# Ledger of designs, part 13: VHH binders against Mechanosensory abnormality protein 6 (mec-6)

Target 1, 343 residues: Mechanosensory abnormality protein 6 (mec-6), of Caenorhabditis elegans (o01811)
Amino acid sequence: DLNKRVYNHTPGPCRVLTDNYKGTAGMTYVESQKRVYITLGYGRAHDLKTKTGIAFYKTNRTDGRSQQEMYDLIEMTINWNGYEYKKEFIPTGIDSYSSSNGRVLLYVINAHPNHQCIHFFQIVESSKLNHRKAICDPSFSSLQDIAVVGPDRLFVTNMAAFGRGWAQILEFSLQTGQGAVYYYDGSKLSTAASSLIAPTGIGYDAKRRILYVGSMIRESIFAYKVAKDTTLELLYEMMLLTSPIGVFVESKTGDIWIAAHPVIHESAWHYTHPENQNIHSPSQILRIRIQEEGNSWVTTEPYANDGATISASSSVVFTDEQMLIGSSFGRLLHCDLTHSYIT

## First folded at step 4 (VHH)

Design s11 (framework vhh_8emy_2)
Fold by ESMFold2-Fast, scan of step 4:
Structure s11 (fold): chain B 343 residues (1-343), chain A 122 residues (1-122)
Amino acid sequence: as target 1 above (343 residues)
Amino acid sequence: QVQLQESGGGLVQPGSSLRLSCAASGFTFSSYWMHWVRQAPGKGPEWVSSISSDSSYTNYATSVKGRFSISRDNPSKTLYLQMNSLRPEDSAVYYCARETFSEGDYYGMDVRGQGTQVTVSS
């Protein structure tokens, strides 16, 4: 809807954690470490001074810090283990797997315009990533997000047949179904779902074995049952009056958190000029609670902003009554939830 | 150390009911999908039923759908299979299985118990 208006509100006190990066496009929560890992630097392709990388935020508000100290991000050091990387590292989508033996694996989309790959890392020591491998399939034209289902096993969304530019904008305008969900089984890539219209955020509910896939253009979330052979069976489509971009599944409740663009044409303008700080796109966070074995759901809106505080929200994580919101265009927002908006 | 102990089997007449139990230990039971698998004499194992960690999803083999009901009690770490309208073809050793995410064994069913014998007289 081109006529949508945003009513600014927050679920509690919010603060900006970082303004030094031009993107905070993806986030993943590692419960065993009480850490959120964040991808940084979407703006790198346009501004070589933009820092890129991966950082983490500790979810505890109190750990000996003073009232006047900022909540700091801690940057990860990457050991590429001899991997010859010819293009810049522009990390966007990210997800994680925590093994029973304490290993944490990270899977990161490198969204360079001409060379898209998924990089496989292992967390070693407190703040170091060891690169293990990369997959750079020719079909990776517009990778958006990753949902990990096991060690080196993941689903990934590919939004459009065309990469960024006029061809992709035309593809979206015509609402052609050229998007896909790919599945990687640890050795080979296959197509798990095809003929999708602009698939974006993806999240996996391991407790219920449901894969949620956002569609930016349809303004909906698709819910798939993940069968034992990794085949996806569509269960239902949840219609939203907004464009989902990022999906986070709260493991304890099964609640689905959505980072959304409520005015998609303004976000599209922002994507064509990511370096322009004068462009403000609205941000919106939704929380969805599934009821009656999927026959119904309740949607609430814990956060909305006209873009002045954070533009075009692209990722969200919720844990310990705290919410983090990221954007491909900059800023990382931390909000405390002082009350629940979902019954 | 993962341990699964099945019980509740026996010899019954066709049309009878039985309730099987599986006592779990050595892992966080409430975090795993659980399954029932059966093996009849001279045949390979057949999946019977699955239940999600929070009981929100249940699945059944077509051969038992409408007759069997899977449930779990996370506080007691126990999995159940209520079997109604039993038929001679239901005769098998029934095993409780935990879903495993071990490296290289994704979607595996970790069958560690000795099973419980169900015999339905013809």
Scores: ipSAE 0.000, ipTM 0.160, lowest interface PAE 13.8, mean pLDDT 79

Design s12 (framework vhh_8emy_2)
Fold by ESMFold2-Fast, scan of step 4:
Structure s12 (fold): chain B 343 residues (1-343), chain A 122 residues (1-122)
Amino acid sequence: as target 1 above (343 residues)
Amino acid sequence: QVQLQESGGGLVQPGSSLRLSCAASGFTFSSYWMHWVRQAPGKGPEWVSSISSDSSYTNYATSVKGRFSISRDNPSKTLYLQMNSLRPEDSAVYYCARETYDSSGYYGMDVRGQGTQVTVSS
């Protein structure tokens, strides 16, 4: 909707954690470590001077840190193990797997315009990532987000046949359904769902075995049942009246958190001029709770902003009454949730 | 039919080496993380070692670290455990196990082989 307006509000006190990073496009929460891992630098990756990487933010603020240290991001050191594309690292979508033995694996989309890959890392020594491998399939034209279902087993969204520019805009205008969800089983890539219109954020509810896939252009979330053989059965489509970009599933409740672009033409224009600090695109976070019947849901809007505080929200994480919001254009926002009324 | 068959066990002296093999069939071996688990008489199963589907990750129990080496050959669908500097405490039935992607317990509990006996004694 070209004429949508956003009314600014927050769920409690919020703070901007960083103004120095040029993008915070993807986030994943590792509960065993009380850490959120964040991809940095996406919005300016065409400029070779833009520093890219991965950092973490500690959600447990009672671990003896000073007031200043509580809100700092800590950059990860990456050991590439001789991997040849390390200079072209443009990280965006990210997800993680934690095993019962304390192993933590990270999976990161490298959104390089000519060579899109998913990189597999292992977390070592608190602030170090060891690169294990990458998958760089010719079908990877517009990777958006990852949902991990097991060790080296993941779903990934591919938004469009064309990776950017006027051809992608035309594809979206015609609604040709060239988007897909791919599945990687540890050795082979396959197509889990096809003929999708601009699939974006993806999140997995392991307890209920439900995969949620956002559609930017349909302004909806698709809910799929994941069978034991990883085939997907469409259960229903939830209409949002906004464009979902990032999806996060709260493990304890099954609540679905969505980072959305409420005015999609403004965020699309911002993506063509990422270096212009005077451009602001609206941000919106939704929280969805599915009712016991499973055929209905309640949607609330904990956060909305006209773009002045944070532009074009692309990722969200919720844990322990705390909400983190990221964007491809920078800033990381931290909000404490003081009230949650869902009926 | 999913099947795992261990071999290579035997009776050896302390300080000796053995190489165990596990032949897999009935599933896409190259898509699964694999584990070695051992069980001594009167004790519960003890996890020994893990390897990722492509060998990019290996891990070892503290009791065997530096002495044992896990490896796999995906074309032949075979998992290996090289055991060096064997001790009497290593005496157990050794099982090959497949990790399931929906596992909520220790690895491959629902799919393991018949086991191969390793006895370290003078």
Scores: ipSAE 0.012, ipTM 0.489, lowest interface PAE 8.0, mean pLDDT 80

Design s13 (framework vhh_8emy_2)
Fold by ESMFold2-Fast, scan of step 4:
Structure s13 (fold): chain B 343 residues (1-343), chain A 122 residues (1-122)
Amino acid sequence: as target 1 above (343 residues)
Amino acid sequence: QVQLQESGGGLVQPGSSLRLSCAASGFTFSSYWMHWVRQAPGKGPEWVSSISSDSSYTNYATSVKGRFSISRDNPSKTLYLQMNSLRPEDSAVYYCARETFSLGDYYGMDVRGQGTQVTVSS
């Protein structure tokens, strides 16, 4: 829509945590550690010379850190165990599993143009990842995001039949349903949902057994009931009037946080010219609360920006009255939420 | 019919070795994380060891680390526990257990076999 307007606002004071990487596309929250893990360097997928890796942000403000150190990111050291694709690592979507015995597992999409894979890591010691394995299925053409439902059990979105380029742009323009949600059960990959139009962010509500899947082009969230055999039953579609890219489900409330592109044609233009530092595309964060009665919901907008502070928001995490926003084009934004009346 | 059947226990002297086996049936063994749990008379269950579905991750209780080794053979649907340098404190009924993820409940161990008795006595 050529007449769409973006009005800048924040939910409280915000700050940029890093500018060293040209991409902060994915985030996952590990409550037992009070840490948010962030994937860094997605800009390398656009032929930009940038560092890639995984870092974490500490959400705990009672750990004795100084005011200056409170916002520092800590980079993870990765032990690849001889894995040959470590130099081609372009991490994007990420999710985690925590066990009661302190084990934390990370699952990370490698968005390398020629080899899209999901890498399985274990967190060892405070700042180290051990690579366990990768799954690299020929159907992985445009992986976006992961929702973990158990140890080595996950749903993953595949946005389009074609990878980045003109063929994918044409596919989206024609709105053909070539997207899918795959399910990995620890040993085999299967198709959980098919014929989807540009599925992007995905999040799982374990208490309600609901899987939320964003559709960029439909400007909606699909809510699926997850059966015990992991088959999906569509419950409803929530229309957003904006393009969802990242989905985060708040475990305590069941609230759905969405990182969105409010003006999709500007984001699409930015993705075709990622090297141009003068291009800014808008960012928007939504919070959705589902009412207990009748599948109704309330949507609020805690953050919006014209792209000058952060372009094309692609991931969001909310915890302890703190919000983190990531982008495929760089910068990681941290905001304190001072508006306690958010519903 | 989901079943786990343990074997390999017995009466041994301190310092001896035993290898426990657990035969699984009625489910896709290669898709589940598996555990060994033990229970001594008059005590609650104690977790001993865990292994991921693909063997890429193993973990051990502090009391057995360096002495016990967990492994699995997915084609034969069998879980193993190699126990070395056995101590009287290791005497217990040993159970293999399947880790479940309950898609609307708590994660845990939902299936356990009848157990195999290990007695370490001088």
Scores: ipSAE 0.099, ipTM 0.575, lowest interface PAE 6.3, mean pLDDT 82

Design s14 (framework vhh_8emy_2)
Fold by ESMFold2-Fast, scan of step 4:
Structure s14 (fold): chain B 343 residues (1-343), chain A 122 residues (1-122)
Amino acid sequence: as target 1 above (343 residues)
Amino acid sequence: QVQLQESGGGLVQPGSSLRLSCAASGFTFSSYWMHWVRQAPGKGPEWVSSISSDSSYTNYATSVKGRFSISRDNPSKTLYLQMNSLRPEDSAVYYCARELFGELDYYGMDVRGQGTQVTVSS
């Protein structure tokens, strides 16, 4: 709906952490480290002066830093370990696997226009990433997001058969369902779900073994049961009346957090003009609690903004009554939650 | 039916080397992370080493780091543990184990073999 309006509200006190970074498209939370890892620069990669990379934000506030340092991002250094890097690194979707001994593996989508790959990293020495491998399958036309289910085992969404441009717009207009969810088992890539219409964010509930997949055009979330052999069984579809872009599953509650574009026409315009700082697309965060074994759910809206504070929200993480919101076009927002939106 | 069969253990003197093997069958070996775990008499199991499905990632317990090396050969469906500079405290039954699907702890295992005895003495 081109005439949708949003009413600005916050769940508690919010602050913009930085305007220095052009794009914060993907985030993953590593509880053992009290860190959120963030991909930088995606929406502004068209500006050659804009740096791209990976940074982390510390969620613990009691580590002796000054108030200014407390809210800073720390950039990771990447050791490519002899990988033949001939293309620009434009990171977007990211997810992680944490072991009980504190080792962390990161999986990152490289959304380079000509070569879309998933890069496999390990975290070393606090702020360094060692590159382990990349998968660059010919079917990777429009990768969006990753859900890790085990070490080197992941689901990934591919939004459309065509990359961004007129062919993708025609594809979406005809609703032909050329989107897919791929599964990588550590060695081979397979198709886990097909005939999807614009799949975007993806998140995994490890305790319930449920995979949630957003559909931008259907304005819904699909819930799949993940079998022991990693095959997917569709359980239900939740209609949102908004376009989901990012999905985060809260481990403690199983609540589903969604970063959404409530006016998809305006966000599509922003993607064609990512360099224009005067374009504002509305942002919306939803929190969903599944009830009655999936027969019902409660949806609340902890955050909404007309785009002036943060434009076209693309990612969300919730931990310790803190919410972080990212966007492909910049800004990282930190909000404290002072009100329960689901009782 | 999923099976793991260890071999290569024996009685050796301190400072010696042994190479353990684990033959896998009944599953797609190349898709699973694999682990070595040991259990000394009267003690619980202790994780020794892990290797990713494609060998791009390895990890070791502090007690064996620098002395042991884990490797795998996916075409032959075999996991290896090269043990150098063996010490009396390395004496245990050594088991290979397959990753537990969906487990957040990468020490998690859903299948393990019968084990191979390693005794470092005299």
Scores: ipSAE 0.033, ipTM 0.534, lowest interface PAE 7.3, mean pLDDT 80

Design s16 (framework vhh_8emy_2)
Fold by ESMFold2-Fast, scan of step 4:
Structure s16 (fold): chain B 343 residues (1-343), chain A 122 residues (1-122)
Amino acid sequence: as target 1 above (343 residues)
Amino acid sequence: QVQLQESGGGLVQPGSSLRLSCAASGFTFSSYWMHWVRQAPGKGPEWVSSISSDSSYTNYATSVKGRFSISRDNPSKTLYLQMNSLRPEDSAVYYCARETWSSGDYYAMDVRGQGTQVTVSS
């Protein structure tokens, strides 16, 4: 909506952790390590020749680190194990699986135009990833986000039939249902849901076995029950009045955290001109608490900004009263929540 | 040919120690997570311990934590399990296993050794 306005609001003290325009499009939390893994460089990689990669941020603050060390990102080194990828690594969506035997697996979307893949990594050293395999299916035209449901088992959103550019903008303007959710079972890729309008963020509630899928154009979240055979049953659609981009499900509470674009036409223009550092677009974080077994829900807004502090929020993680907000165009924002229900 | 060969088992009294070894061949040992798994007569396999390719991460089953220690020597391509304060319930055939990236199961094993018998009795 052209008439939408954003009122700046924070849930507590916030700080900018990085201001180098590398982009921080995707995040995943690994509780056993007290780390958030973050994909770098997505929104700038095509135009500004920026370095891309994966980094982590430590969420524990009890190890005697200095103020600067406490908030620094540590970049991962990648051992590709002889994998010869044909295109540059442009990471965006990311999710993780932590086994009870301490194994941690990372799944990362390579969002290269015209050659999109999902890369499978294992964390082998404190700052090292080993590449295990990649899935590069011809149906991958606009991959957005991953929800892991088990070791090498995941759902992935494909937003549109056309890649970035005027054709995708036209597709969105016409609101055609050419988006999908794919499921990979460790061996085969299948279509879990089809005829979706611009599916974006995706998150899985393992305790309730519910998959949440954002729709950017519908301004809503779809809730699906995941059956034992991994087929999806639509339970309900939650209307947000804002465009969801990133979805994070808090494991402790089942609360749904959403990184959203409240003024979609401004963020759409920003995405068509990622090289122009003078463009700012608004950011918004929502928290949804499901009530009465899904019959009702409460939506709160812990954070909103006109784009001056952080533009086009694309990812969010919440853990230990800490909120991290990422953007495809940079910065990374860290906020301490004073109370989770106040704002 | 990819192979794993366990050794070091035997008959011991409760409270004793044993060190198990697993010799690996036919693959780049230093690139894989390794596991110890045991199986007692008439029971299913039980995961015991795991170690990352560089030894930076180790994990143990609750039943053995504080008593067992997993380690590896990548130059010699050998995995070890140091077992202290052995109990009768530790009696089992012990297998080493290579983790596979193609497996979706909890133990993620594509190669298992022949096993080494550990018997703890008075």
Scores: ipSAE 0.006, ipTM 0.237, lowest interface PAE 11.4, mean pLDDT 79

Design s17 (framework vhh_8emy_2)
Fold by ESMFold2-Fast, scan of step 4:
Structure s17 (fold): chain B 343 residues (1-343), chain A 123 residues (1-123)
Amino acid sequence: as target 1 above (343 residues)
Amino acid sequence: QVQLQESGGGLVQPGSSLRLSCAASGFTFSSYWMHWVRQAPGKGPEWVSSISSDSSYTNYATSVKGRFSISRDNPSKTLYLQMNSLRPEDSAVYYCARETYSSGEDYYGMDVRGQGTQVTVSS
């Protein structure tokens, strides 16, 4: 039952890559490098005691690595350039942009409890990030995810008016529309959409110019057309019967991959006790294929787990018949797709 | 203080090869991405190739991929562009450029272009 419990299944062989960090909440794919960049350590954002960072995983399995080395994560070193709050780095949402001049830029949410920022990095060397700047707006109360649309131009979701705690729990219980999507144009921040109920994952289809925004409480995905001036026009709302957390768009197909919490009250309770490794909450991955120019769609479920293998799936990337699944509470799964995931 | 000096251009026939050099001074060359940009008569500037500070990443414009190779020597503070199988449409002034961290222009992240070196491909 998708709304109350899940039945464990996989799309092919899966393996756990790491649990050295207590969180793998965000992922972004850089096709030119055949790499997925992963944010580490979010699961303890409220206590600041967890090892945090950014790592990458290579998706090209035939690049001359041994079988033993094929599944290794490589940690990035960060040059903060004297940035004041580097010790308070709790990375969550992440997205990337491959610029026209060949650079790869990374944008990362820092979900620090006292203040939230978006950090701008560039990839300088094979395993090194250089910090360029940060934006720390007073409206950043509960940042979730980033969708990059150009160099230093991005949409970001802010889930709630209150940060994590009792006030946010009341906000969600009353289903007030205090969430928003902000847009940064490289110089200033503006509100692109407002009065949203718990917006979470966000993904951009650059070929079709469609922005997808998940709503955790509504159990839906909003699809917006992005105009040339970056204003948003709501096209439709797609009901999921599960709570979307992470959104990934497969660029060549337009398929939407969703990391979801099928039993949201169990995930909510897990977030109040993130230090307890004995608490498990269910995970679910959906793939959606839009058909007939948005008039219909097909939803499949490549992966589901009761939480014992991976709890509260928060991010997903699909490339080259491979799927990576991350969670705010740790573990990173790599699955090979051997079964058809299309109807 | 910051200077870039291109060299190695000339007049060659189609199918020939040339190697361009860019000598850098006045900054920590080994800490910056470097780029090659060209401008043909009557056309705007066109990005050609990029290389990361440690050479782990290289990128090429579609028009030159497979024919051109970018490289650098950090100890000598020199950037290179090896151009093979040159075509008449490669004729342009070639500039090297240092990356910046704050630009949003058409050639985002590229500044401190030198005087350039002229490449002419004709019979």
Scores: ipSAE 0.006, ipTM 0.366, lowest interface PAE 10.6, mean pLDDT 80

Design s18 (framework vhh_8emy_2)
Fold by ESMFold2-Fast, scan of step 4:
Structure s18 (fold): chain B 343 residues (1-343), chain A 123 residues (1-123)
Amino acid sequence: as target 1 above (343 residues)
Amino acid sequence: QVQLQESGGGLVQPGSSLRLSCAASGFTFSSYWMHWVRQAPGKGPEWVSSISSDSSYTNYATSVKGRFSISRDNPSKTLYLQMNSLRPEDSAVYYCARETFGESSDYYGMDVRGQGTQVTVSS
C-alpha cells in the first residue's frame, strides 16, 4: 500500500487513567519509587482550557490499594522556593535522575510559547516538588525531550529554529536542518549535535552509553555513542517508516520503545486544530531490540490505534508488564501486557 | 587522572569543630555534584552531605543536620565540610566523592572517592 495504514490492536487489556487534562505529553519512570511521573496539560500551549501540572502513577500492585484506587493519579504540589516565574507553567518533556542516597531529581521542559526553559526540581515529602533552578537559553525555540545522564547533566532536543506556525512549516518543508541536541554539564550549555532535521524524542542507555535521538521528518532514530567527555559519535541511523515523537529506553533489556505518528499529515492537521474533538490522528508504539553484533535490530508493534481510542501518541513507558501511553492533546492510556515471548 | 584528596581530620574533644577540605583534580569540578561519606570501624559507609554543582542545593543526613555545613569553591576546585558540635559517634574516616555519571554505581552511587581523612572524637 502506498499510504500508511494502522491496524488496531492492543497487547492486553487497556484502560484510560485520566481524562481531566488535555495532553499527557511526557513521562519518566523512577524505579526506586515504583512511580511514573507524567506531565499534564500540554493543550494549554494551544489555548485549550485545561489544568497543567505533574502527577504520578504507582506501578506497584501489591501495596494494598483497592481496585478503584489502583489506577489513580496523584498530583504533585510545586514549591517554587521564591523563584519568580512570570509565565504559565506548561510542562511537556520530562526526565529523572535517581541518586544512590535516595534523592530523586526531575527535569521538566516548560514549553510556554514565548519563553522556553528547563526547570530543575527535587522530589520532597512524597508528593511535593521543590524548585531548584531553571535554564532559559535564547536558543530554546522548540524544546521537545530530555535525556538525563547524571545529576543536573542532561541532553535536550530542540526541534526547529522557529517554535511554531508557518515559519516552522516552511523550515520543515525545506529540510534545512536547523534542529540540535544541546548538552548541559551542570554549569554550561553547549551544542552536542547540530544540523539535525526535526529531532524529537531522546533516550539514554546508561549501560551501553548510547544516546537515541528521533527524527520526525527523516522517520528514523539516530544512535550516538556517548564518550567519557560527553561528546557524541554517530554509530548508525535506524529507519522506522514512521515519525518518532517519544523515546523510552528499558533499563533491564536495552529495548527502545517509541511513541510514533504513523501518518504525519493527519497528526499535523490535528495539531493545527486541537480544539476540534472530532479530529483523530493515529497512534503507534514500537519496541526495538538491537542485536549484539552488527547494527541489526528486531521491531515489534505492541500497540496501534486509528486515533479513536488515543490520538497522536507522544510518550511511552514500559515497566512491570505495564505500558503507559501519553498523547499531546488527549487521554493517558494504561495497558497490561498479557503475553511476552521476548526475554 | 581524576583525583580527590581529603585533609583536615584529627583528634578532637566532644563539642569541638573541624573543617575538612577535599582538593579535586583531573575533571571539571564545577559540573559535578559532590558528597561527603563517612565510615566508622566495623560499619558500612554512611552518606553525610551533598552539594549541587552550583551550590544551589545542599542536603544532610538527619544525624548531622544543624551541626554540619557543606560548601564548595569552584575556582579552587575544593569541597568543604564544616563540622560543629562534634560527638563521639561522628568518629570515622571521611571521604569526599564525585557523584556517579550515568547508571554506573560502584560505591554508594559514587564513581570517584578519595583516600579519606580520619576524624576521632574522644574525651
Scores: ipSAE 0.043, ipTM 0.543, lowest interface PAE 6.7, mean pLDDT 82

Design s19 (framework vhh_8emy_2)
Fold by ESMFold2-Fast, scan of step 4:
Structure s19 (fold): chain B 343 residues (1-343), chain A 123 residues (1-123)
Amino acid sequence: as target 1 above (343 residues)
Amino acid sequence: QVQLQESGGGLVQPGSSLRLSCAASGFTFSSYWMHWVRQAPGKGPEWVSSISSDSSYTNYATSVKGRFSISRDNPSKTLYLQMNSLRPEDSAVYYCARELYDSSGEYYGMDVRGQGTQVTVSS
């Protein structure tokens, strides 16, 4: 509520990798390449001069790079392959699929105000993406995040029936369940879950076959069992007492990492004025570990900030004793994990 | 328009080495991931190795890891597979393949052209 506070702390030394104030809204980790792919420029809807795109950060520290080069982002070149893209590209949610033959496929939400689509890319050079196809369904009003479950098969969250403005604020204020999770099977789009209240981040645990869906308004994570036919069975709801925005599932451990807005009214204000760099909303990262029995969990808070270092954290990735935190409003933060803080 | 021509196969004894070549034409070779795929008589195709367009990434099937090396020369538009310590189970027709998807963006996997090159490992 209005009296919520954060106490600043970090899991180790942190640094800002980019001061792009217009967003680092989504991230995906490709273990086979030792790379995190990051979507840039989500805030462009309110500032047409902001550059948008996709970049990667290399997690491998033993490849001969200097200390300065170690923290550089490398921008991807996009080959649209004759696809007529005449609208602005505002990338947000992103996820990836790595095949046994070494291919990497990227799936990216384009959150353009008039036309929301999911674009399908493949990596063809160390820094080049080839566009393969797009799905642009009329029901895509407020897409948030993607969870890939196989090649060209994915779940996607749609937060609200109304994409923006007073209608969406009214929808949230009344707690009307107009959000959904859609499923794409490589050919057809279907509704996997409906009547959800503000679904946001989504992540898939392939080993346990569990789909985790954040609810911003309920301040919780829904855990669904994914059946062999990809239908969803609700197992339980984990209460967080904070608004989840981004969800990342650590492949090795099954730990659930959450990028959260602990004071939602401040982040909501920031979304109405994304160009105002004087607005600072608190950031919070949670780590959830499911216990051996699978019926209980432990929640820890590796990171919290009052918004001065990074405002309204929207995405998180953890790998190689490193944590990356992104925000829809800008800044990409890198933290080293030291002294066995998290693991 | 797109052509891939494999060469370098032959009959060799176990423990021998062979270097396969694939000459590409009709497309911008330097912009595509390339693969080697093999097919033994009566068996389905088996993926062997992959290389990114700039050679920064290479991948190998477990059965050939440590014995085979994939490489490419973009100026000459040629893909190579260096095969060392050959075994009877490596006997197959070897094809080079370009990554491909159709004009609608639907992924077809690998674009295999040409006759392949026969590798026979026998005493």
Scores: ipSAE 0.000, ipTM 0.279, lowest interface PAE 13.2, mean pLDDT 79

